VHH binders against o26223. Designs and how they scored, part 1

All scores and structures are predictions.

Target 1, 191 residues: o26223; the task's number for its first letter is 1
Amino acid sequence: MKLLWTSQHIKVTVHIDGKVSKMDVLEAIKTRRSIRKYQDREVPEELIDKILDAAMCGPSAVDERPWHFIVVRNREMLEKIPEVHPYGAMVKDAPVAIIVCCDSSLEKIPGFWVQDCSIASQNILLAAHSLGLGAVWTGVYPLEDRVEGIRRLFSIPEHVIPFSVIPLGYPAENPGTRDLFDPDRIHLEKW
Unless a header shows other numbers, all headers, positions and changes below count from the first letter of the chain; Kabat numbers aren't used for antibody chains.
F, E and O stand for the ipSAE by ESMFold2-Fast, ESMFold2 and OpenDDE, each averaged over both directions (binder to target, target to binder). V2 = 0.75 x the mean of E and O + 0.25 x the DockQ between their complexes.
[cut] stands for letters that were removed.
The coordinates of atoms that the task and the answers printed are left out; those that the model quotes come from them. Centres of patches stay.

## First folded at step 1 (VHH; framework vhh_vobarilizumab_d1)

Design t1 (at its last look DockQ between E and O 0.07; V2 from the best seeds 0.00; counts 0 for: pae E 15.9 > 2, placed apart)
Fold by OpenDDE, look of step 1:
Structure t1 (fold): chain B 191 residues (1-191), chain A 119 residues (1-119)
Amino acid sequence: as target 1 above (191 residues)
Amino acid sequence: EVQLVESGGGLVQPGGSLRLSCAASGFTFSDYAMAWYRQAPGKGRELVAGITSGGSTSYADSVKGRFTISRDNAKNTLYLQMNSLRPEDTAVYYCARDYEWGSDYFDYWGQGTLVTVSS
C-alpha cells in the first residue's frame, strides 16, 4: 500500500504584524524558520517569560534539568557577541538574545546534557514562532573558541557550559516554508 | 542563477604564499555568509575558513595563523590569503555560499581551483 502522502501545501500565513496567532503544535513545527532580520521593536517581558517557561518543559535525562538561561537585552553586550561568535552577526540587530547553558553540577548521567539543552533550545524556537516572533539557533558548543568566547564575555563559571545563543525579535523577513520530509530516511522494523 | 567562480590557484613552493579569489553573482552577496573548503586527493571535503556577512571569521585548526579569509562586498568577491603554505595544503579549493544566512550549512559551490604545494 503506497501511502500517497498528499503534500498539502499548508499556506503558512506568517503574520508579520506581531499578532499572537494560536498555532497548533504541528503547524508551529512545520512552519518554523530561522529568522535573522528583526524589526526595530522591543519584545515584551511577558513573551520572554512564556518562552522560558516552554524551554523548561522539555524532557531531560533522569529529569536532571541541567539548563540555565541568560537573557540579554543590553545593546553593548549584544553587539559584542559577534566578536566571539563568527556566525552570530544577526545578534547585534536583535532586541534580545537567550543564551542556553548547562550546569555540569546538575548532570546525573554524563553526556546527556547536550540532548537536554538541545530540547530546551528547540522549545525556545517553537515557542517564539508560536508567539509571532522570529529566532535562530546559533551553535556555541562544541566549538571551543565559541564556548570560551561566550564564557569570558558573560563571566560564566567554569562548571557551566554555554550551549547556544538564540537571538529573538519580531521578524523583518519571510523566508517561506520548506518541505524537509524524506521517505528514504524512514526504515520499517529494521535498517 | 547563483554562480561562484574561483581563481588564483597554481603551483607554489613550501613556505610560499597564494591568494585565492571567488567572484559571486546571481544573489545579494552582502547578505550571505561565505566559506572556503578544500578537498585533497583521496580525502573528503573539509572546511578551511568561514566569514559572516558582517565580517566575523572562523578557521580550521590546521590553517589558523596562516590563512586569512576576507570579503569585498562592493566587488562581490571572497578572498583567501594563504601564507606559509605546506605540502599538506595541496587540494582543490572551493568557494561556498551559506544555505541560510549565518548557518554552518552551505548550498552553492564553485568549480574549484587547484592549489599545489611542492618543492
Scores: ipSAE 0.008, ipTM 0.322, lowest interface PAE 9.4, mean pLDDT 87
Fold by ESMFold2, look of step 1:
Structure t1 (fold): chain B 191 residues (1-191), chain A 119 residues (1-119)
Amino acid sequence: as target 1 above (191 residues)
Amino acid sequence: EVQLVESGGGLVQPGGSLRLSCAASGFTFSDYAMAWYRQAPGKGRELVAGITSGGSTSYADSVKGRFTISRDNAKNTLYLQMNSLRPEDTAVYYCARDYEWGSDYFDYWGQGTLVTVSS
């Protein structure tokens, strides 16, 4: 696949010999940034399938795997999300969003589903990045008004808890990398 | 592209005042909470003051009563009025865009402006 250089915000390169450059896992973790501006370009279903496959590879408490995913491409629905999720304003500009949910009937250990869905959400961000896409995690749980608003919008049953909304698309910005290492957060042997 | 550009830093004597500005572009400024952070030499970055999209303010204990955060949504500009400056206020000051309730996924930062408080 051959991609054109963008002049202002994003330089995305894929090797033109028909192979996508494989990204080292540490590189992916260090270079992933929240992306809130997207090209007017559809995301193929095949890439969403790969991202969701990666999401489901995460560990979970006693292998409970409580996650469910709603893939939203409908323009009207994407435009309604900010009305119940005011800090997800960029969702209306994304070609697609993934809603990460917990099915509480699959819980085996009460209360660990938050960790489980967090792992799935982070895997979505990393997988999207590795495929040349940009994404951002917008929080739903534990904010009760957001949880209920998203549940109503997408007809989510009461035993299913919307956790996060993740808009994604081909990036139209490049925020650069950050050096976030802070040795004061590291404690050897004891606090 | 989101850009935050700080200005107004400089050298001042203890007890003096400075006003910092942050020009914002590339996003709908009025939809976001904004904050000032600072980083002293050899130290980590710390929150100084925050202001919500609705105008509610918060301050670190070390600056309460001396610093005032404000915003002008018509000019896409964030301000920090710093009065009664002390040597321990010496730091690089950064403008930041925050979502309310602390989402790290939306943390854009400026390049910073140096404030030095010294005789």
Scores: ipSAE 0.000, ipTM 0.140, lowest interface PAE 15.9, mean pLDDT 84
ESMFold2 (binder alone), look of step 1: mean pLDDT 83; pTM 0.839

## First folded at step 2 (VHH; framework vhh_vobarilizumab_d1)

Design t2 (at its last look DockQ between E and O 0.25; V2 from the best seeds 0.00; counts 0 for: pae O 8.1 > 2)
Fold by OpenDDE, look of step 2:
Structure t2 (fold): chain B 191 residues (1-191), chain A 119 residues (1-119)
Amino acid sequence: as target 1 above (191 residues)
Amino acid sequence: EVQLVESGGGLVQPGGSLRLSCAASGFTFSDYAMAWYRQAPGKGRELVAGIYSGGSTYYADSVKGRFTISRDNAKNTLYLQMNSLRPEDTAVYYCARDYEWGDDYFDYWGQGTLVTVSS
């Protein structure tokens, strides 16, 4: 196992066999940052598969698993996303983006699909980070203009709701670490 | 090189108005969300208002109804119209690029412009 540092001082652990090691779950959670700058480097399909596998491993309400994923690598399409997404500039610079969607026909309990897709989206972010990639969650739902914009752009059926757009790539920035722990937000037994 | 240069700050009386400007350069301004932050003496920096590339806006509760954020993409300029100013609005106001709502992330800041509200 060898520890590598990117030019942006991002810690990446690489096995001797050339495989990128996974960081532990707490490290992934605590060190994850939104990454909006990416290297001019393709993301291997193997990593996307792992990320999508992770995305589908989260819980869902009554196991409804309403999520679908659109993997976008086409440059033209990536470049069009900012046109319909009010905050999607970084997407055009990413080698790949995942659009998380909900198939409403799979929903069993009304409204929980938001939680389900949120869990899937967060798992994508954590998995990406653990694999040495950077990602950012750009919200689509519940903003109607973004929802319809993405829907039209990707010809998404009416019963399917685009939820998030997540560009991914090898990081070209290092935002540093944050200390978000706030003991004032913790209440024991009662407020 | 990305640059953000704030202007328009000054001394005003309570109830007065100011218009801040932020001149942006070194990037495709129209592609990015922009925001105004402020930092009062002895306090942390806080979000005042934001505007996405698509024009959608958000405001801190403390400034809703009084402040208006806008942008002129042709001029690469961000604005903050501040009306009904209060002493508690006294702060250095900063222009920031590429805000993501909910993540408190900006990649570039200006040097700030001082707004003082005092009788």
Scores: ipSAE 0.013, ipTM 0.324, lowest interface PAE 8.1, mean pLDDT 87
Fold by ESMFold2, look of step 2:
Structure t2 (fold): chain B 191 residues (1-191), chain A 119 residues (1-119)
Amino acid sequence: as target 1 above (191 residues)
Amino acid sequence: EVQLVESGGGLVQPGGSLRLSCAASGFTFSDYAMAWYRQAPGKGRELVAGIYSGGSTYYADSVKGRFTISRDNAKNTLYLQMNSLRPEDTAVYYCARDYEWGDDYFDYWGQGTLVTVSS
């Protein structure tokens, strides 16, 4: 099908000149999909700044905000990620990736940093989608071999824990929408 | 080349048991989440059970308590133990390799094995 092999036929929300999308927040949440194919097109630094601003808006345990972000655009570095991250193969084809990290020296309550960095990671996905970009969360933590590989590759210090690698770019695919609501998962007053 | 080969299907009486196997090759089996799907005549494929690379499992509500997914990383094999089988369990069962965090793409599928539950 032409839509699967050419980005010119994919219908997506687009963002002109980096302006904030008019997309309703519930629409953004419901229509965001994991995107693993990207156009050969640069992502402006302005859009990355907006995405990281959104990432840092998330709540965190006692406002500890333990997150740090590594922005990777260098082709050599992007191409090395699959060598240490078996599910990161699409990263080599992305114009940019964001590595979400926890600085354990910023923890105020032990063990909540995973929730904190998960919130930041999801905000990256939603912000990218609202700006007409596609992204996917590839898992690093808690898999020790992936954590150590990414740490070595990017010279991440011992007290900083790489959590996720998120490649992003203008999408070259459209996986469509899903209906995932399941009322059997809702329990009123008790289990 | 990645290969997934299902086996163990057949004809079983209602209330009976059957164990499906999926032999995996061409990748580091222990690094990947795996799942069983099934497709009944005239229906789409549906999830039956999944198992993460770390060993945690999850099940469709229709099979909870009756089916057990497991893996043997030393033998590169995925299993589905099916107990208390019902006629509505009749389907072609597929083994699939999953993206651990990109949860809407299974990137490799087996050819399927037929399970028929009938008197």
Scores: ipSAE 0.015, ipTM 0.276, lowest interface PAE 7.3, mean pLDDT 85
ESMFold2 (binder alone), look of step 2: mean pLDDT 83; pTM 0.844

## First folded at step 3 (VHH; framework vhh_vobarilizumab_d1)

Design t3 (at its last look DockQ between E and O 0.01; V2 from the best seeds 0.00; counts 0 for: pae E 22.4 > 2, grease 31.1 > 24.2, SAP .741 > .668, placed apart)
Fold by OpenDDE, look of step 3:
Structure t3 (fold): chain B 191 residues (1-191), chain A 119 residues (1-119)
Amino acid sequence: as target 1 above (191 residues)
Amino acid sequence: EVQLVESGGGLVQPGGSLRLSCAASGFTFDDYAMAWYRQAPGKGRELVAGIYSGGSTYYADSVKGRFTISRDNAKNTLYLQMNSLRPEDTAVYYCARDYYWGDDYFDYWGQGTLVTVSS
């Protein structure tokens, strides 16, 4: 038995036995959309592990790999996140969320951690999409109120900086596809 | 349809107070952060204050200690209590619901209400 999610240009098949049909990397990149509505369905731990594996495979400055991940499944905690995150309303509806953080003590070159955590966050989104899940990047850093709000909720130490909150779930919406290619943004050899 | 309707603006003397209201409809009000913006003549629109769904607040430095943003979720209403008003606070004040992060960016604005602080 297969579960099929269809989008305008995407067909994702999820097998009952836990196997997921994967899309190629270009398809994942081109068809990925922010998903803010989720099914009332649990996300298997295996998929979260795969997503986190992908999150840790991105490059980082001087290979500093400063990222940490908080996996949140607790319903009460998920419901509290919107209280301190103005764009996190959908988190309360997700079965799981990943909070991407930076451990500043792991930083080797100042300031590149933002890029590192961004890469990790994007990989989470792409991996989720390729696995038939929907996700959205809700930014925490660099807004102080959000950073502090998430810090307090999850008792994150001072040397660790929450960067993003990414709710995940099986999608309950189809936002369609976008054509984002803009040749006017491409310059050959010089501006 | 999302609608935001501001009220409460007017003419006030320096040092005076006003309370602005924003009636919201067309969406689940208590799920969203709300904000007040203002636009003075000849200037750009700027953030004044914001309030999270859970009630946490933030303020522009220029209004800290003088303005208070609040919300009544039962009434779907956003408020801005403005005390110790100054001539530089003169502007059209806008209620807003915004959604920035992710692939989509949405802004909903009211029509605005004029606040004039003058002796």
Scores: ipSAE 0.006, ipTM 0.262, lowest interface PAE 10.8, mean pLDDT 87
Fold by ESMFold2, look of step 3:
Structure t3 (fold): chain B 191 residues (1-191), chain A 119 residues (1-119)
Amino acid sequence: as target 1 above (191 residues)
Amino acid sequence: EVQLVESGGGLVQPGGSLRLSCAASGFTFDDYAMAWYRQAPGKGRELVAGIYSGGSTYYADSVKGRFTISRDNAKNTLYLQMNSLRPEDTAVYYCARDYYWGDDYFDYWGQGTLVTVSS
């Protein structure tokens, strides 16, 4: 059994911290759903490390990699997030949340950090899904009150911009898979 | 010491059902993806089904819709529910811990449990 790619399962194999994930990339992208209900179960630090490793593998403008991540497990802090993020109520029920931030001092091309942090955020969602976790992206930037509320709560310096809060845990719901392909959105050669 | 002990194999008629269990010990079970493999006489081992640490599953095409993999992390136990069994499902079924270091695909295997589907 030395081959990582079998003829029955054409899968991208990823080595992260001594473990291998076997979910097919297209399957992961298509089956990932926003999960807002979580089991009362801890998420091991090793899985968080794998997720953050994946987050940092995304492309960025001129390889600037402006992202920083705050891992929040403290119950009191998780319970305070909804006070400054009204649509993030599920965060208080999550065993852990990841805050994706931009450090503006790392920008090499101004204004592309939003794309960079969006890529990192989506990679967090896909990696969590591939590891059997559920997650949801809750928006912070560009809403000023949310940005300042999260910055205040986590003592984030002025040059660092909180972008998203991503609660995650073992899912306690299954919203199912949706078929969202729409050929009318595809334009050949021109609009 | 890491141990994986399969049980629940036996003789079953075509169209029947069987549930395999794998009792795991010696490691933090819920941190690992787990899988079932099978090996028919004179053939290589093939994947049957896998389950990630968080519960997402995947299946070989030959068993999709008939077999269900599951885990009970409180009991450190992996399961395979096999329905609508066919003679080509006859094999020794192995429980495996999904772990990769170097070129290894799986680092620990059970001794296997024999499933025979015969009329």
Scores: ipSAE 0.000, ipTM 0.081, lowest interface PAE 22.4, mean pLDDT 83
ESMFold2 (binder alone), look of step 3: mean pLDDT 82; pTM 0.828

## First folded at step 4 (VHH; framework vhh_vobarilizumab_d1)

Design t4 (at its last look DockQ between E and O 0.01; V2 from the best seeds 0.00; counts 0 for: pae O 11.4 > 2, placed apart)
Fold by ESMFold2, look of step 4:
Structure t4 (fold): chain B 191 residues (1-191), chain A 119 residues (1-119)
Amino acid sequence: as target 1 above (191 residues)
Amino acid sequence: EVQLVESGGGLVQPGGSLRLSCAASGFTFSDYAMAWYRQAPGKGRELVAGIYSGGRTYYADSVKGRFTISRDNAKNTLYLQMNSLRPEDTAVYYCARDYTWGDDYFDYWGQGTLVTVSS
């Protein structure tokens, strides 16, 4: 917690919420992998709530928060995703999927919603990982055939844009960690 | 049991043409995007061309206007028509099945077919 001094000579204690899991944040970022194989095991609603809370903690352009989330547990619906998405077999095998959407009526600055929904999507991946779950980001936007297919399948209105489909569950694989640091991608002061 | 088998490589003079084929099995071919990659000696693999399940194509800048990717879903076959070949096109060409977003590369690769462009 931080202590702030004010002009009225009083002290204001600022509560800074930190960790919501056991895993250190840098460890979560470095060890998260795309998980495409899941145990036949339900994910408790409590964990989905925590994941979506984390998703909504992301920054957004002018605090516009344009995101909406569709939580899909219905087996019949999950099994229909392959009709409109190339990696549908993997989504079909998940106990639950989260569809990240943009409500364009909430945009305050045109064209930044992709960044906003990308931030929310990455937070979903990190939160799931920190809770012992595995997930993978499957792309929908900007591929128009995928956008149209998902919109039709889930009755998403025209002004709402499905951005990503994120299947998740308890992992049934462990692909290990990767060392991806590349100093050639770092430019000091100039390009 | 996914298999991708490339064929059609060989030795060609500069300015010549080749058609590569990739026979796919072990999955529902029409549901997947497909791509061609290549790897020249001493270099990493690079994207050449890709095609989505819906038929939209995309190309590396180095091959635009010279190469054409296509697919025949009835025959589970991916093609690459290569025209106006140059010595710098010399590489092993690989057929690859789609990628997911995130930190993984294409999940299945063929064994490759060698294309040599020289006099």
Scores: ipSAE 0.011, ipTM 0.233, lowest interface PAE 9.4, mean pLDDT 84
Fold by OpenDDE, look of step 4:
Structure t4 (fold): chain B 191 residues (1-191), chain A 119 residues (1-119)
Amino acid sequence: as target 1 above (191 residues)
Amino acid sequence: EVQLVESGGGLVQPGGSLRLSCAASGFTFSDYAMAWYRQAPGKGRELVAGIYSGGRTYYADSVKGRFTISRDNAKNTLYLQMNSLRPEDTAVYYCARDYTWGDDYFDYWGQGTLVTVSS
C-alpha cells in the first residue's frame, strides 16, 4: 500500500500569541513517526536547543549522564554520513543532524550507557515532533563498521562511542499514525 | 518579546520604486525564515516573498522580476525592494517570521506599512 504522501504539512498550530501549540506527552508519543523526507528549510538553532534540553532531561543510571551531542549542519559532512551509514541515506537531505554519543569515562556503572543514550535519543525524537519537526533514529551502535565510520568522520576520540545519528527537519511527508498496542505482549503477575 | 516593525511605505507613481524595511527584535533573527505579506483592500492576505535563513528566496508569480527580498542579519533587518510598481501592488505590507514556502504560515507579524501606487 503506497502511503499516498498527502502534502498535509504537520500544521504546527500557532496560537494567536505566536506560540507553538504544545502537544501533551501521550499525544507526542502516540503520533510520532519516523520522518525521512524534509523540506528545503533550515531549522532554527533555538529549536535545536530545546530539543537538546529535552535530550538531557532523561534519566540515567545513577545519574551518570554519559551523553554528548554533535550538532551537524555542514552540508558536506551531512552528505558524507551515508557513506559510512548505509541506512542513513536521508541524512544528506536533512538540514541538520544530531549525533548522540557516550563518553565512557562518565560511566559509573558499565553497560547502562546504552539505555541512557537510548532515552536521550527518544527524547530528541519526541521533542522534535512536539515542535513540528520530523526526525528518525538511525542506529550506529552496536554495528562496528558504523561506529568506526562515524568516529573517523567526526574525529571522535576512542573513549567516546557514537550511538545514533538523528537527522531533523521540517517534515515533507506525513505517514500517519499507527496503533502498536498488543495485549498479547502484556503478562499479569507471571509469564 | 518578538517584535517586527515595518517602514518605508508611502505613495508612489506607477513604474516607481520603494524599499521596505522590517526591524526585528526579541529573537535570533538569523535563525528564522522571514517573509513579506500584503493585504489589499477587500482582499485576503497573500504571500509576496520569502527568504530562508540560508538566503534562499521565494516570490509570488505576480511580483517575480520586480521585487527583491533580502536580509541583513547583522542589523536584524528584512528588506523588500519593489521596482516597477503597479496599481495592483497597492496594499498594506506585513513583515512576518517563519513562513512555510507558500503555505501562508507565520507566527509573528508587524503592524504593516501602507504602499499606495497611484497616478
Scores: ipSAE 0.005, ipTM 0.302, lowest interface PAE 11.4, mean pLDDT 87
ESMFold2 (binder alone), look of step 4: mean pLDDT 83; pTM 0.842

## First folded at step 5 (VHH; framework vhh_vobarilizumab_d1)

Design t5 (at its last look DockQ between E and O 0.27; V2 from the best seeds 0.00; counts 0 for: pae O 8.4 > 2, grease 25.6 > 24.2)
Fold by OpenDDE, look of step 5:
Structure t5 (fold): chain B 191 residues (1-191), chain A 119 residues (1-119)
Amino acid sequence: as target 1 above (191 residues)
Amino acid sequence: EVQLVESGGGLVQPGGSLRLSCAASGFTFSDYYMAWYRQAPGKGRELVAGIYSGGSTYYADSVKGRFTISRDNAKNTLYLQMNSLRPEDTAVYYCARDYDWGDDYFDSWGQGTLVTVSS
């Protein structure tokens, strides 16, 4: 019984310059770069929905799915984020940002929420890239000053932990490609 | 265009002091985290010190207590006060903008300034 692994290549159709392009998952992963410059162009709600859908498709510990997402489009709020996030300067230039949060009340196994929210955050980045957008992961947790700053700014309740701020938009830069493969980080059978 | 220009390097004796400057242009300097890096001969580039837009600072263990990073937002200038210099501090020093822990390659580097500590 040849298990035909029909690798359903999730091809995301991206409209780049009016042309439909398909990007497979490996291409998305390999070509993704942090984008910190954005065009003066709005991101359609449809794309945000797709990104958030992708964000919720990752695994979580015991399927706890502790993530919440704040979608921020308000210019005033976007401009305030850099005040509490030292590496968030680009957020003020983005048309939209997603704040990934953990509801601690949903956590079933202590500590795994960090992994869960990381997976969600990475999926946001990959999905954005696949859709022709640029994004960057700006870490909030575990830095207390950033956590509290974002909490205060967005009136996030105490049991909810802001994890990351991800600005996104149509890219206004091209950082190029990089090769991150390092065979020295691969160990066979044992360290 | 983003530009960073380092200056202030030179030859000093062990125990001496230098003050490096980095002139920034082409961006809103006050909005960005800034950092000093250094690269010694035959070694990789390493983070020396960083300063957040809000003024908080970070120092590598090797320079803690000896170096002070500061910024003058009005002058768009980053500084590195280096005291009690040691031969192992010999390196080309670079300033960098908005370093986010090396997640991506940043091209916002100056040409560097050479610091040589030798008797």
Scores: ipSAE 0.013, ipTM 0.328, lowest interface PAE 8.4, mean pLDDT 87
Fold by ESMFold2, look of step 5:
Structure t5 (fold): chain B 191 residues (1-191), chain A 119 residues (1-119)
Amino acid sequence: as target 1 above (191 residues)
Amino acid sequence: EVQLVESGGGLVQPGGSLRLSCAASGFTFSDYYMAWYRQAPGKGRELVAGIYSGGSTYYADSVKGRFTISRDNAKNTLYLQMNSLRPEDTAVYYCARDYDWGDDYFDSWGQGTLVTVSS
């Protein structure tokens, strides 16, 4: 938006550069889909930084912010994830994955870290979508074998709990939008 | 096509034992975390036991020490040995490939086998 305020000796113009329209938040929530096929195209570090910034914007129990993130780009490591994750086959084809972890030494209220890391994980999915990327949440916690497999593979210390693995990249599929609204799930005033 | 076929259900008295089997086809069985779920009358489905592709196991607290999950990757077969059965174990038992996150990802379920524990 260009504001013109002029006098014969001072001209101040404030130019708000027209930015490419950003996705409305409700549109992002409604149109985000799990994407498991990716283009053979690198994801710039800048976009990963924006996604992780968004991840850390989530609320947490008593502001404990227990999350840590492992960014995985190494091909050999991405290819090993399916060995410990039964639904992780697409991870080997992703240009990058983010592992969301809880550092239990940061917990202030026991057990709320699951909500905290879930919020961070969903923010990653929404931010990726808004930046033109596709992602999918692959579950790790609370499945003990997945937790231990990922911990071993990435040398995660015992006090740190891997929560989710989120492969992402430029999408190579478009599964379309779904209408999931169900008014029978809504209760007014009481059950 | 993924197929999971359960067998081995039946009527048993409290304290008895049953062994459930699940024949799997249409996917690489050894690559997947497999599980048994159950649905009791009037209740939702619950995870009973799971077995990781590497052989590690998980048990719900309600069955720990009484049930044993195992797999034979050469025969593409999942098993559930159920000992010390109680009336609350009465349910339809389903063999499943592991449920994952996704808005377009589905569990694969068998048709189920009924286990009734009654005096």
Scores: ipSAE 0.015, ipTM 0.278, lowest interface PAE 7.3, mean pLDDT 84
ESMFold2 (binder alone), look of step 5: mean pLDDT 81; pTM 0.823

